VHH binders against Oxidoreductase NAD-binding domain-containing protein 1 (Oxnad1). Designs and how they scored, part 17

Target 1, 295 residues: Oxidoreductase NAD-binding domain-containing protein 1 (Oxnad1), of Mus musculus (Mouse) (q8ve38)
Amino acid sequence: AVCTQAASWGLKASTLRHLTLASIIKSRRKTDHLERTASVLRREVMAAAKVCEITHESPSVKSLRLLVADKDFSFKAGQWVDFFIPGVSVVGGFSICSSPQRLERDRIIELAVKYADHPPAVWVHNKCTLDSEVALRVGGEFFFDPQPTDAPRNLILIAGGVGINPLLSILRHSADLHRDHADKGRSYEIGTVKLFYSAKNTSELLFKKDILDLVHEFPEKISCSFHVTKQTAQISAELKPYVTDGRITEKEIRDHISAETLFYVCGPPPMTDFFSKHLESCHVPKEHICFEKWW
Short names: E, the ipSAE of ESMFold2; O, the ipSAE of OpenDDE; V2, 0.75 times the mean of E and O plus 0.25 times the DockQ between their complexes.

## First folded at step 4 (VHH)

Design b21 (framework vhh_7z1x_3)
Fold by ESMFold2-Fast, scan of step 4:
Structure b21 (fold): chain B 295 residues (1-295), chain A 126 residues (1-126)
Amino acid sequence: as target 1 above (295 residues)
Amino acid sequence: QVQLVETGGGLVQPGGSLRLSCTASGFTFSSYDMNWVRQAPGKGLEWLSGISYSGDSTSYADSVKGRFTISRDNAKNTLYLQMNSLQPDDTAVYFCARDTEYEISPSGEYSEFDYWGQGTQVTVSS
């Protein structure tokens, strides 16, 4: 008892407390974009880009249209960019939400950046103006890029929060392919696309008008289900047919499982992990499940 | 694994202020809405305040609206509750809780919160 008491008040207790505090501080540090994605493949091209339009998608999300004159710059629907800002040492990582055809036609890509205290996001929200110049490099292995000889596949897109960004790129690319197929010169056919998009309420659902415009353009090929978990405000008449109260259920997703179906999941890690594991437990091949986490 | 740790409780006199903190680990804090709830002696749980994963929207129970302020620092994985104009009936154990709104319950039971801290005691008395 006497010896134990002496030991508990010694220098060893102070040292252990100090080491524990340092460990706790380290465990709360977020991994930045370059560190998190160090092993992910990048395209060779580093391209200059100029901000040509700035809009607000919501109070917390700012959308940028970037002109990329370099004709060697290209991406696949669902990929992201390393975002290099002159004078900012931290490199941003942002999913492209526009389609590859928009880049080919107009030399424009679109990014949607949610406000955060992270330096690249702060720059986009507080310092970025028209004609601001940045450098971009494409990366990512989460993409939809069907080839003309491929068998048609149905897509199920499962989005949570800002995880909509790369899935909107995939949705827009799918619409472009349907539009090509409908043109005088026939392209190849792809299957149907259904988007499940969950947020707390309708005001947190991004790109509602853009998504519904595509649903109305291709009602036999593109569909969506918006899910709201804590909606208390009145839902507009335009949105009511597309909004379901409550979470995206396992049963709803399971109804779409087939040999011809590809699943793309992007959202908060628990949502992404849950659906990816559920689909795997239903014997969906791993190559038919694509997922990307956002934070 | 997932852990939430509340600090900042203690004894305070009526009309005083306290700032509670909740440090999160084992998950991507910036992906979840967070909440503060309390339990007074001999009573059930009372929800006090919620904040979206981005920090851009907040909500409050009528009992604390105008007196308490919820905030978060996603870079530090920390949730805060600034409590002003404390009253004796604010005496309770205060918990931070992680929202389940982006998850599906495997049992079909939909709980608003899937993880809770151990709580921190707040006592308001003279």
Scores: ipSAE 0.000, ipTM 0.203, lowest interface PAE 11.9, mean pLDDT 80

Design b22 (framework vhh_7z1x_3)
Fold by ESMFold2-Fast, scan of step 4:
Structure b22 (fold): chain B 295 residues (1-295), chain A 123 residues (1-123)
Amino acid sequence: as target 1 above (295 residues)
Amino acid sequence: QVQLVETGGGLVQPGGSLRLSCTASGFTFSSYDMNWVRQAPGKGLEWLSGISYSGDSTSYADSVKGRFTISRDNAKNTLYLQMNSLQPDDTAVYFCAKEYEISPSGEYTFDYWGQGTQVTVSS
């Protein structure tokens, strides 16, 4: 119920060592995921996983579904994995975008990987095939895991670009809990969830169909607003009711501030810093503001 | 289009001061974290300082901490680096750099760099 996670900003000196002028024209030195996140808690389990499905969510984003047979492997919605590739010395870090219940039911997790000139991302985009084997370890402190004793909370999810990945996990988990409450009456009730998701255009909005399917299944509990900043193509009839031209505004976010509301913000540093600081300036308690920046 | 233009470099004696400016155009300056980076002759790049989009948070490399101050004026689309107590080993080309969307794999990226401004510290 309480979120105290904060994200780092800025460049690290180690990221820029050994670069030449030529190399910075089109590329950047990368910081090792394990080094960057050395102080972040991990689960002890290191699990083998096999690639069982590969799809493209956009021209630059590839989705992997991984079969994880090890029953001791588990995660909380919003967490990521250390991604160990045989023959690749660099360890990847990727947010899980599927729900914890999908893992429990099917032994599957889903990752969505944006192309980057970084060995794990290059491997996913250029070398990964069906039945490729990797090893996974769960980490991260950006998650939603409500307990039965917790008062119901409303969630406001603010996503930019690939920041949708951990927020989609949270959204899917929320839907699972609403489904359990409706079907069984056994699970505790949670509040409403609203997703604000910004990208340059509709083709860069990931998981649109999956998101809208959840909105249509739970129209009183789940809602979304897609924001496009540089849309030039015509918007489809199905998307039009959910799409707003321009950035997510401070006013829209302020309208959702209450004692029962938790805010989850994930995306590029400018967006993440902007909304986190805006919420703090509106006197939202720091423990009700969760954010994660990807470096 | 997008441009970053550095000014304020020059020749200065050891112990002297310079203020570098970087004027940005072609993007929403107030929405992006900005950085100063330098390259000394025959050496690689060194990150010096970063400032958040709002100006509220700053960070510095150990080599310049206490001597250099980063600031910004969002109304003027301008980034500054105040350099005090300059040393001969501060001689370098100084670049301003704009951050853009980053990879969840722990990567940082710059999408635009200035042309650089030469700072020479000699007696």
Scores: ipSAE 0.000, ipTM 0.154, lowest interface PAE 11.7, mean pLDDT 81

Design b23 (from z42 with Y53W; framework vhh_7z1x_3)
Fold by ESMFold2-Fast, scan of step 4:
Structure b23 (fold): chain B 295 residues (1-295), chain A 125 residues (1-125)
Amino acid sequence: as target 1 above (295 residues)
Amino acid sequence: QVQLVETGGGLVQPGGSLRLSCTASGFTFSSYDMNWVRQAPGKGLEWLSGISWSGDSTSYADSVKGRFTISRDNAKNTLYLQMNSLQPDDTAVYFCAKEVYEISPSGEYTYFDYWGQGTQVTVSS
């Protein structure tokens, strides 16, 4: 998994926005998914998808399970979809948080959408029902797709807020590969995975049960550290062993630096810039530091 | 090019008042939500107040609600914080911060992309 896209984002010119009517109108929001990701590679397949399950991961986040019958539709762990809604002119962009094997086996992908005053998110939260139909196209160059001939790599995943979404896909894919390796003595070896996941409080940490289920299933291969910065409520007994008060520190991340380690960072822009620059200053090769930059 | 410059800090007695100003340059001030944040000696950052780009909406932390008033003058590219009934615990460096809201495939993020240098407020007799 190589994240070459990150190197090109510094050259994205704002000039193109000045030529549209929307650029003249007062707006503090950068919400144009198709415009911002225009240079990012897409897969050719445009697939119909049907909503088959809706759940709440938090008071502000809905999870959608989508049935994608088109067998030519595929993705790599960490990629996202263009989300086309009939009757909605604005196209959404949402990271897939389920694993590639879930799609291969069940024809299902999972998306988690935080409420936002943006037409695709408003549709997901206010209008979307079971059997609602959308169209999907896969994009993105932020992914983990190791090959059997590759040297084993350790993964450090650094997530902030909803940045957990693509990293959960990578975590779930890693777990799938560990199951494949354990089953019938497959010789394909995979390194360890550690997730660092920061949010303001435990209620904003998404997928806690799913993450801990993986830690329990593979205790020698998968580990996690949850970080909370503004926790006011008491932490449950189940979560307390995994929760640290305060931010993810440079020291904690630095202790994992090695020639075999890949770093995946996804979260608010200041967090992504902070950790990518820190890792670069520690002489980690750029091809071992994976993130997407949209700002 | 983007600059935020805070002024109006100083030494005041408990129960006193101060008005902080933040002058913005290098961006379209009237298009962005603005915030005030402080840092007391030996403590972390504490968000105090926010104001929408138009000035029509304001919000406050519970610690300052009823005592502080945020306002802005878009014609002058200036943000204000009127501080009344000041207490020794209000002693801190006060920062002006520019807010951005962005949507990416991983989700939506609200963060501060530019901060001022800060202005010292000391509440002491």
Scores: ipSAE 0.308, ipTM 0.623, lowest interface PAE 2.9, mean pLDDT 85

Design b26 (from z42 with S30E S31D D33Y; framework vhh_7z1x_3)
Fold by ESMFold2-Fast, scan of step 4:
Structure b26 (fold): chain B 295 residues (1-295), chain A 125 residues (1-125)
Amino acid sequence: as target 1 above (295 residues)
Amino acid sequence: QVQLVETGGGLVQPGGSLRLSCTASGFTFEDYYMNWVRQAPGKGLEWLSGISYSGDSTSYADSVKGRFTISRDNAKNTLYLQMNSLQPDDTAVYFCAKEVYEISPSGEYTYFDYWGQGTQVTVSS
């Protein structure tokens, strides 16, 4: 009874995985990124990319910056790449967390990869070095790409764990559009963006500084609420105004429902199902509820 | 409709044994990892044991290793937990849980999508 409701967000299951399942998952039936996403549209371009920077976002998450010289390579904020590694038969799938304008300007994309027993993640964490070469192909139908003739929309981004990755891309793209709007005639106006980002504790919240830098740059357009479910350590003074103890609530999300609002949800499947069903029950149109479903 | 129904709980004396069963319906049982989880009074969830599709691979929490044995019968859609050398600290509600492993571009997720209602095990003299 109590345990059935308690598991609704999947955070407990991800903790159990680390303690128990790391060596058990040799699937009898092969289910990998390519099989899961077989029906999802891809861009035609397969581009060579070179690792030009490696950083740690947390003890379990590495960020890669990849130089993509091919000018025909492009993506929309929220999309991901097929990640082809020479000598590794398994193809990875990783959301791009940088903005489309970063690629246009610098020919760089950013990926953030959590450690897992999956071969592409193992390669990123254990074998990948500066100047390592990979091939990339863009895919995904989860994106934010407003057109000049579109009415301005407000965005509500709901992130759980590593689900922040594609939502950070959307947040960064929104910030880029606000900068461009400040330059007369360069872009059309978009609405406000609010990020709700849930993790077990503050150390598992990725990109905190990058997110807060955007909030401070556009305080009337970009806002965020960090949610921690099992915080035991003291929260820093810088983060305290943005951190709420406990889960993201249905009430907080309901307060943002309007005809002009788009919802983007990315996190563990129980979280995605919970919020998408809640929004649908509140009569939000299905085309205004954006998420990827792999189950 | 997916259902998991646990049976076999009850009162047992310290040092005794119980066998729990979990009958599955509404999905292809042989395609999923299955797990046993418990919740002791006043404590959180504790994972106990997991079993692969075929039953060839099993894993146990240190607290139950050597005392509990997980097994499955795919022809009967049934998961078992044989509990030996029971201690008062084993008193808990025991749950059967269906495991899902999803690989998505945002990351990998392992979670339990369906749970049984639980069965009470009380170890007391």
Scores: ipSAE 0.071, ipTM 0.462, lowest interface PAE 4.3, mean pLDDT 84

Design b27 (from z42 with S59Y; framework vhh_7z1x_3; at its last look DockQ between E and O 0.04; V2 from the best seeds 0.00; counts 0 for: pae E 14.8 > 2, placed apart)
Fold by OpenDDE, look of step 5:
Structure b27 (fold): chain B 295 residues (1-295), chain A 125 residues (1-125)
Amino acid sequence: as target 1 above (295 residues)
Amino acid sequence: QVQLVETGGGLVQPGGSLRLSCTASGFTFSSYDMNWVRQAPGKGLEWLSGISYSGDSTYYADSVKGRFTISRDNAKNTLYLQMNSLQPDDTAVYFCAKEVYEISPSGEYTYFDYWGQGTQVTVSS
C-alpha cells in the first residue's frame, strides 16, 4: 500500500493587489458655470432676452446685444448672467460689458463671448442669430454700485484679456455717472478712473475704440494704459500713445494707491492673484480691493 | 502636490547646444499642454515654446524658432527642450510651465498655474 504523500502544494495566496483604480480624479475642470458659482449670489429674476445685434469684436470674440424687456431685470456694473439657451443643457456664464444705465434707457445688455469648446460659447459663435431667444439671470458679487451719498472714490481697473468685460461695464458706468453729475448735480460724484488693460497684442485688445472714446470724452477723469506682451505688428498711430510693450508693472499700480482709491482686478487667475497680493502688501485695505476668484 | 523639476542647464559656448528636461509629478502630465519660458537677468518672463498634451502640436516664439525644439515623453512625465545654436542673449533661467485652460463668467483664460524652480543656462565665450 504505497502511501502516495499528497504534496499539499500550498497555493501561495497571490495577494491580488487590489489595483485600487485610483479614480483618475479627472481634475474636474470645473467647466460647469453653475457648479463654479454655486455659492455666488444671484438675483431671483429670470428674464427672457432677444438677440438684437451680433458683432465680431475680434476673430475669437463675438459681442451680443440682447433686448431685455422685463423691467424687473437689473444688474450692477461688473456682474454676470447665467445664460440659458433653449435646447442646450449647459448653462453659460457671461460677464455683462454694457452699463446699467444702458439697460434702463434702451433695455439692452451687451455680452462679449470668446470662442471656447463650451456648449454655450459654441452656440453663440455658431448657432446664435438675430432674434434668438435666451433667458438670463444676474449674478456675481464683483460690482461697482456707488450710492449718491457715498464718498467720492477713484477707480483703478486692472484687466487681463477677456477680463475686460466686467471692467468695461464699470468703466461705462463711471462715464454715465460723470454725465449724470454734470447734468443733474445730484448724482454720485465719481473720482478719476484709470484702466490698465493687458493683452497679447493690439488685435486682442477688446473694445479699444470704445475705451478710447471714453478717454477722449473725459480726458481729465478717465484714462487708459494698454499693455501688450507679444506685439509683432506695427502699432497704429492712434493707439501708440496708449500702448506700452510689456506687462502691467507693480510700480504702475502702486503709483495710484491712495486712501480713496478702489481697485478692481479681473483677468487670468495668476494676474488677479499677483495684483491682489501686491495691493495687500502695499497696505491697501482689503475692502478697497475687488477681484473675482473662480478657482 | 504638483512638482516640476527642470534640469540640463549649464555653461555653454556660443553656437553650442543644450538639452533641458522637466520632470513632472503630482498631476496627469499627459492631460496638459506644457510650455517653456525663460527669464533673463533684469528682464521679464518670455514664452519660448509650447506643446500640446498629445505632443501633436508644437509652438515657438520667433526668438527661438528654428533653433529650439520642444518635445515630451508622456510615459516618463518629462518635457524636453533641445536648444541649438545658443547665443549670449539666450542666457536666462529656464522654466517649464503647466498650462491651464479655464472658463469663467469673465471669459476664457489660458495661463500657467505651476512652474518649476528653473535651470540656469549661461551662454558665454
Scores: ipSAE 0.283, ipTM 0.622, lowest interface PAE 1.5, mean pLDDT 88
Fold by ESMFold2, look of step 5:
Structure b27 (fold): chain B 295 residues (1-295), chain A 125 residues (1-125)
Amino acid sequence: as target 1 above (295 residues)
Amino acid sequence: QVQLVETGGGLVQPGGSLRLSCTASGFTFSSYDMNWVRQAPGKGLEWLSGISYSGDSTYYADSVKGRFTISRDNAKNTLYLQMNSLQPDDTAVYFCAKEVYEISPSGEYTYFDYWGQGTQVTVSS
């Protein structure tokens, strides 16, 4: 008997095969970050940064804390960075998940990077070490940056998967604004914030403790609803009050529509397109709906 | 960087058994649902079985239910398929596949972004 085995060890890892129709088919994510975002607002300056902490946020996601000493480096909650790695020719694009105040206070930004066949993500997961140096440039038009004199707004944040990253930045910024409100003439008076966050199961909900800590700190102003669609393991007693089996429903979102409410949606394009279309059909002004694709 | 390597294929008599292995590298294996898919000569791809990232849930196509058993060892980054009661119609190249699962308001969808090179299984007298 003669066994025939696969012939090639040299096949390029970047080559992906599409499954010929057995489920809903999604196109391969092959376009370069800079190409996809060529027209997007960017700051003119690049800043040096150093990795000062690496942690696991989940089995598939690593978090980096980056020290950015340049005092002129700043960002708005919800923005991303161009991520330049020495020796890696592809420039990464990663949403910042920490708040602007954390940068102002500690010179730290946090990125949460999911495993992917994308050279910057591969570098983060397989090569990056403490004291690794990179360069950053801030970009993106998806952000919440209220000025002290702006009208109070309520926020509805809708996240899917790693789309939580820019929305966590906005949520943390919102908490910072609530803390700062007691200061005379120092900050914007923000309304309520509710996060709707969907994932396959509770292990893929990132930052659960961090989110719940903010809810606990501001129970009358900040709330969350975790939605899981493929949960098999038992949900802990601590999480259970916040977890719903199933998708985020149109009715839940519709109940929050008002002239004072802004919507931030970040997740896969089908999710983003669906919720933005639904909100428009409910006559929410387009300027009150912000969305970003995380492909 | 991502690599999936299937082994354990070969020639077997009808009614026989084989155990396939798939060794993963270049990603956190324990974070992803994994699947087995096959392609018979001149035919399209057929999904056979899937297993959740933790191993707590397993799924089977009707054509293999009761005959095939999927399992995983997350400490060894290895996926397995135990195939019993093999028949000539099971002759195919068998691939392990890394699952991407996404939720949208229009529905849930699954696709496979990485595949192994495949291992040949031939069931013949």
Scores: ipSAE 0.000, ipTM 0.177, lowest interface PAE 14.8, mean pLDDT 79
Fold by ESMFold2-Fast, scan of step 4:
Structure b27 (fold): chain B 295 residues (1-295), chain A 125 residues (1-125)
Amino acid sequence: as target 1 above (295 residues)
Amino acid sequence: QVQLVETGGGLVQPGGSLRLSCTASGFTFSSYDMNWVRQAPGKGLEWLSGISYSGDSTYYADSVKGRFTISRDNAKNTLYLQMNSLQPDDTAVYFCAKEVYEISPSGEYTYFDYWGQGTQVTVSS
């Protein structure tokens, strides 16, 4: 994959050698995306993509819309991409936050990248412009992809910080399926979706408007609870009905346990370990507890 | 296999000084940033200070800036906290914590993966 990309992008032979060595030699820090995800399944397709829109979701988070013309490029809600940048030897890894239907309809995916002192994030924040070209390869085993013959499932999504990114994809996909069911009667019924999303304060909660728009569109099917642990500023009237002071509690999660419920957890490792262990202690089957572990 | 052991706590009078030590084993100490955190009776965790893996950069909470000094000896696998001008509200259990910085597809995370058992510091007349 590195040799094929180098030919397309005009990468130097020395860069190819450094990339090959980096993939073999274990890093001192847990920052090497390709090394840490080496055992994770990838799709075969390596697709060219062009930046068609750049927005700021917050002062520290930049959103990219990428046009992917290759019709063979596809993903499941919750998956991520290897992000190959011409002239940058480090490969990025970014969760797709848009829905699979957005790609099918418009050939667009959305990525949200928080600023970090890491070459791919630095490129997104400081060098990326409209019409910049990158290459993408889909990976990941954390996804929601229900089939028409499946029994309806309820979803509980537990997000912390930037862990909202893949869960927003799952939430958006769920909304698309509810919309298809309501409008065409062709889609099978899926269950309800509830998002629990924790951050220090309301300004650190990403995609608030997008999330609430979905709650208002499907009030009987989609709900959310925002949790803030260190809020000092006053909460706006629009957000107040959805915000709870304090941590997401084990009791709140236990109230949703049933044979029909799937749990998706994405956030800092201590949060993921805490909720996955708690759900296991409540005898939720491992197949109903979805998370990715990189540590 | 990873262990962090704090020592040096005890009873001290207001205005006094203590030096805490944290001995690390089971990992390459010189490759990780380290931190000091405390918990006062009936209160939550309070982050106090951090030091980079090389010792070149140090960071302090406003509550201890100018009174506490963090340092490390990578050859001895030991982290230190020099505490001066101690006050009754410094009474707490003091923990050392190993910091991990990781990048995953969902984003970057900084968290503490290992903690010591803590050492009690009591500031009382």
Scores: ipSAE 0.340, ipTM 0.636, lowest interface PAE 2.6, mean pLDDT 85
ESMFold2 (binder alone), look of step 5: mean pLDDT 86; pTM 0.843

Design b29 (framework vhh_8h63_2)
Fold by ESMFold2-Fast, scan of step 4:
Order: C-alpha cells, then sequence, then structure tokens
Structure b29 (fold): chain B 295 residues (1-295), chain A 124 residues (1-124)
C-alpha cells in the first residue's frame, strides 16, 4: 500500500537533512533543456528574433520582448521556445508568457528569465542588449486554444514558481478572447478562468500587477488566489484581498471539479505530479488534466 | 496509481554485501530525486542515500563509503548496493520519492510517497 506521510516526515526530519536535500535539488537545475525535452514535439519553423525591449519583473527575473518578423512563426498559449544564442553552445528553454494575439498584432513575444548560473540565463542577464539577435523554435504540447465550435470550458490554472510563465500566456489569451467577445459581439462564449499561484512570499509572485489588471477588467470571468508559504513581511493592502497564507489545498481544487472544467498545472515536477494524481483520484478524466514540468 | 515496490532484503552476516531494489510506477521516474530511508524498531526514520534525477548523490555519514545508490531510468528502478554491512545497519529499508513544498525557488523538499519496505537483518 502507498501512503503519504508528509506531516510525519516534516515533524521528524532535521534541518540538516533538509539542507542536504536542497543541495541535490540545486544540482538538477543545471541539466540541459534539449536533454530534458528530447521527446517533445517541435514546430518546423526556426525563426530569427531581435530583442526590442528589456525590463525587470523582479530583481531576479528579467523580461525580454522579442520581435519575430517571420510570419510563419506562430504558437499556442502555453508553449515554449528553444532559445539559440550565437556563440553560446547551450540551448535555452523558456515558456512564452505573452499571448498569441500579441504576436499576431505586433510580431512580439515575451519571455521571462530567472537568474541562474546556466549559460542561457547568464547571457540574458549579463550580455543581452537591445537588438541582440537569437533564433527560436516553438515546442510543447501544453496549450489552450479553444475554437468557436468547442463546448465552453472553465479553466483552473495551478502555478508554482516559474510555472506561472506558460499559465500567464493562457490567462492573457483567455482575456483576449473575452475582450473580443465583449467588443465584437462574437457568437461563442468561453468559460471562466481561475488562477492559483503559489510562492514563498509576495515578492516572489511574478506578474502580480498584470494578473490583477486582468481580474479587474473581467471580474465575472477571471479570478485569482495567491498563496504564500513563508511570508514574514507585511502584505500590502492592495494584495491582501487576494493572498492566502499557506499552501494551495486539495480541498480548494476539489471545489472546482465539474464536467466542464479543464485543469492546467505547471511548476516543479513533484508539484505537477502531486496535483495531477489528486485530480485523478477525484475521477477527473486524464484528458481534462494538462500539466507541464519546469524548474 | 503511484507505486514503489522494494525487494532484495534478507539476512546477511556482518561484513557481507546486499543489493536492494525499488521498482517505481505511476509517475515520471526520471524527473524526480529518489532516495533510500531506513527505520529500526524504536528509532526515527533516517535518510541514508539520495540521488538526483541528474545523477548527483548524497550519503549519510553512517553509510558513506560503504553504500552506493544508483538509478536506471530506462527500467524505472532505484538500487542501493550495501557493502561492509554492520549490525547497526539492521532496519526496514524504504524507497522514497521527493515531494516539494510549492515554492518558486524549490527551497523546501523532503522524501515522501514510499513503499512498504524490505527488511535487512545483519547478524554479528
Amino acid sequence: as target 1 above (295 residues)
Amino acid sequence: ELQLVESGGGLVQAGGSLTVSCAASGFTFSSYDMGWSRQAPGKERELVAGISYGGSTYYADTVKGRFTISRDNAKNTLYLQMNSLKPEDTAMYYCAKEVYEISPSGEYTYFDYWGQGTQVTVSG
């Protein structure tokens, strides 16, 4: 028999053992993107791209806006790119966090890269400038692309860490579709979207303003719940209504289970397996559970 | 659906060797850090060895230089080769899979989701 004993483990495990396990986990962050994703399908198009804007999302996360002139370059909300840097032998892997409509309208995609001692991340943080040129190839089977003839579905998005990146793309795409429906009077509707996003503290929650701007624009269609596990600083008044202390609970997720609901889970591999297993144990069909693992 | 099945335990004399194995199913084995924990009657569980999905290893001071952890991702199998066994190594040995606290940094992790164990008894 399989039994989860997380609480008993936490009670009995020493801090020294935890620090040793953290060292093993740190080593995993240096594995090659192409090696980890060797079996994942790629699109055929390899496109040149130029850096047209650089901003900081946080002290440790740098956002790039890339101009991709090649009209054959396209992606679905939730997909990522292989990131080829001239003069750098290691290929980066970064989820696109902007929407497909942003690419269609402006020929721009957005990537958000957390600082790491991995060569592509070092290049983004230390060498990358405006007009730097890279090559991109789209990959991934984790996406949301509803069609007019599809039955409307509600989305539950569960994000941990950098797993927010592809889920923000899905959230932004959903907002674009709601905006089009409101402004153009389209004959089809898409369902609601709720984001659960967990971080250690509020300073590590990425895209807070962007997410809340969408919640305020579509309060009946888009909602969010931020979860903080080790918050020591005071939470700002603006965030307090949206922040819950503690982990995203299985009960909170179960409250959203229905025949019309799709679940998108993205974060560290153990987290995505944990929630996917929980949803399967609640008899959610596997085809209604989409997940992707990022570090 | 997640299952960890340990095998290979038994009775061995002090100074002897034994290999225990763990067959994993129901999850993407190659994506997780795996480990071996042990528990003797009346004592707390001790993590004796760990291996990252990239192959980096950890050993408790009590077994360093005597035990070797390894994994075969193609077979979804974890191994612990135990050499120079001592009576103090007598315990139930459990295969363990890591679990994260949900965090952007991945700062907190621990081994959970374990099988029913395999008994190793060292006579002396």
Scores: ipSAE 0.000, ipTM 0.135, lowest interface PAE 15.0, mean pLDDT 79

Design b3 (from z42 with S104W; framework vhh_7z1x_3)
Fold by ESMFold2-Fast, scan of step 4:
Structure b3 (fold): chain B 295 residues (1-295), chain A 125 residues (1-125)
Amino acid sequence: as target 1 above (295 residues)
Amino acid sequence: QVQLVETGGGLVQPGGSLRLSCTASGFTFSSYDMNWVRQAPGKGLEWLSGISYSGDSTSYADSVKGRFTISRDNAKNTLYLQMNSLQPDDTAVYFCAKEVYEIWPSGEYTYFDYWGQGTQVTVSS
């Protein structure tokens, strides 16, 4: 009976391989980017973009710099793109980690993509080359875009894991505004920014050098605290002043609560729920707590 | 309503054994990876073990490798942790956790979206 059943299951090797692969990934939530973000506003512009630089941020994270010649293409710090790949039916979604001023000056945006067994990520890691062409459309309501007439705001950025990507855009935009203030004698004031960035260990903290370069450029305006939850290797002397063992605590965040402070949280849902509930319990207005919630 | 209920904790002597169970309801248990996590008094959460949705793959923290065995029965919506050679420093509240994998524009996240209430394990003479 078992041998008879096996003999009647005459499937081709390619079909069996496909069924096996589908079975392996079915236990994981198959959230398509377009499905998950269907209600999120998009800008109308669909722009062609060309890969002009490829670097590795880590062994598992590839950074792409994309040239976007279309001058109608613009974004706000913290937004992401729909990523359309010729010949790939699955649309990717990637947060922009560069600043709006980088796009205005050089027509370049930067994306950082961690390897995943998901068609857009596989394409970025295995097939993408210099001069590869894609199409981009901006989306997202998680952004920092202060106007000159706005009251000055201090920012607290809380990043978990890959949630650093859109927060790095916000951090870089803030730095650009501080440079503009220093260089152009602006009439409006710009507040401070502090980044709290949590990962398991220092090797999983992305953009450490880029972040610290900004801290060193604006030590009175930009600060950071790296949190590591399972650090076994010795921490380098350069990082030690910025690293704290353990999770980002509600008590440390509470020290930054004021009428002038905006909180940006990007990380796994338990982290966003934890900090948003904590801040609400401390009577921080909901419009001063910025996070994306698609679940 | 998603629920995870742990049972099987209690007082045991050093060198003894306990089997913990976690009964799941309100979701398709056979479609999700499951984990065991503990919290000792005054300490943070420590991940102990994980099992794939099918039961074909398991992983263990070094502190419990060779002493603990994770398993599951998808027909009964139940996760198990067989704990052998228990020591006083295994004293903790043990939690069952449901694992979720999501892809977002910021990147991918693997996290625990639902936890049980925990079951107390005390290892003492």
Scores: ipSAE 0.195, ipTM 0.575, lowest interface PAE 4.2, mean pLDDT 84

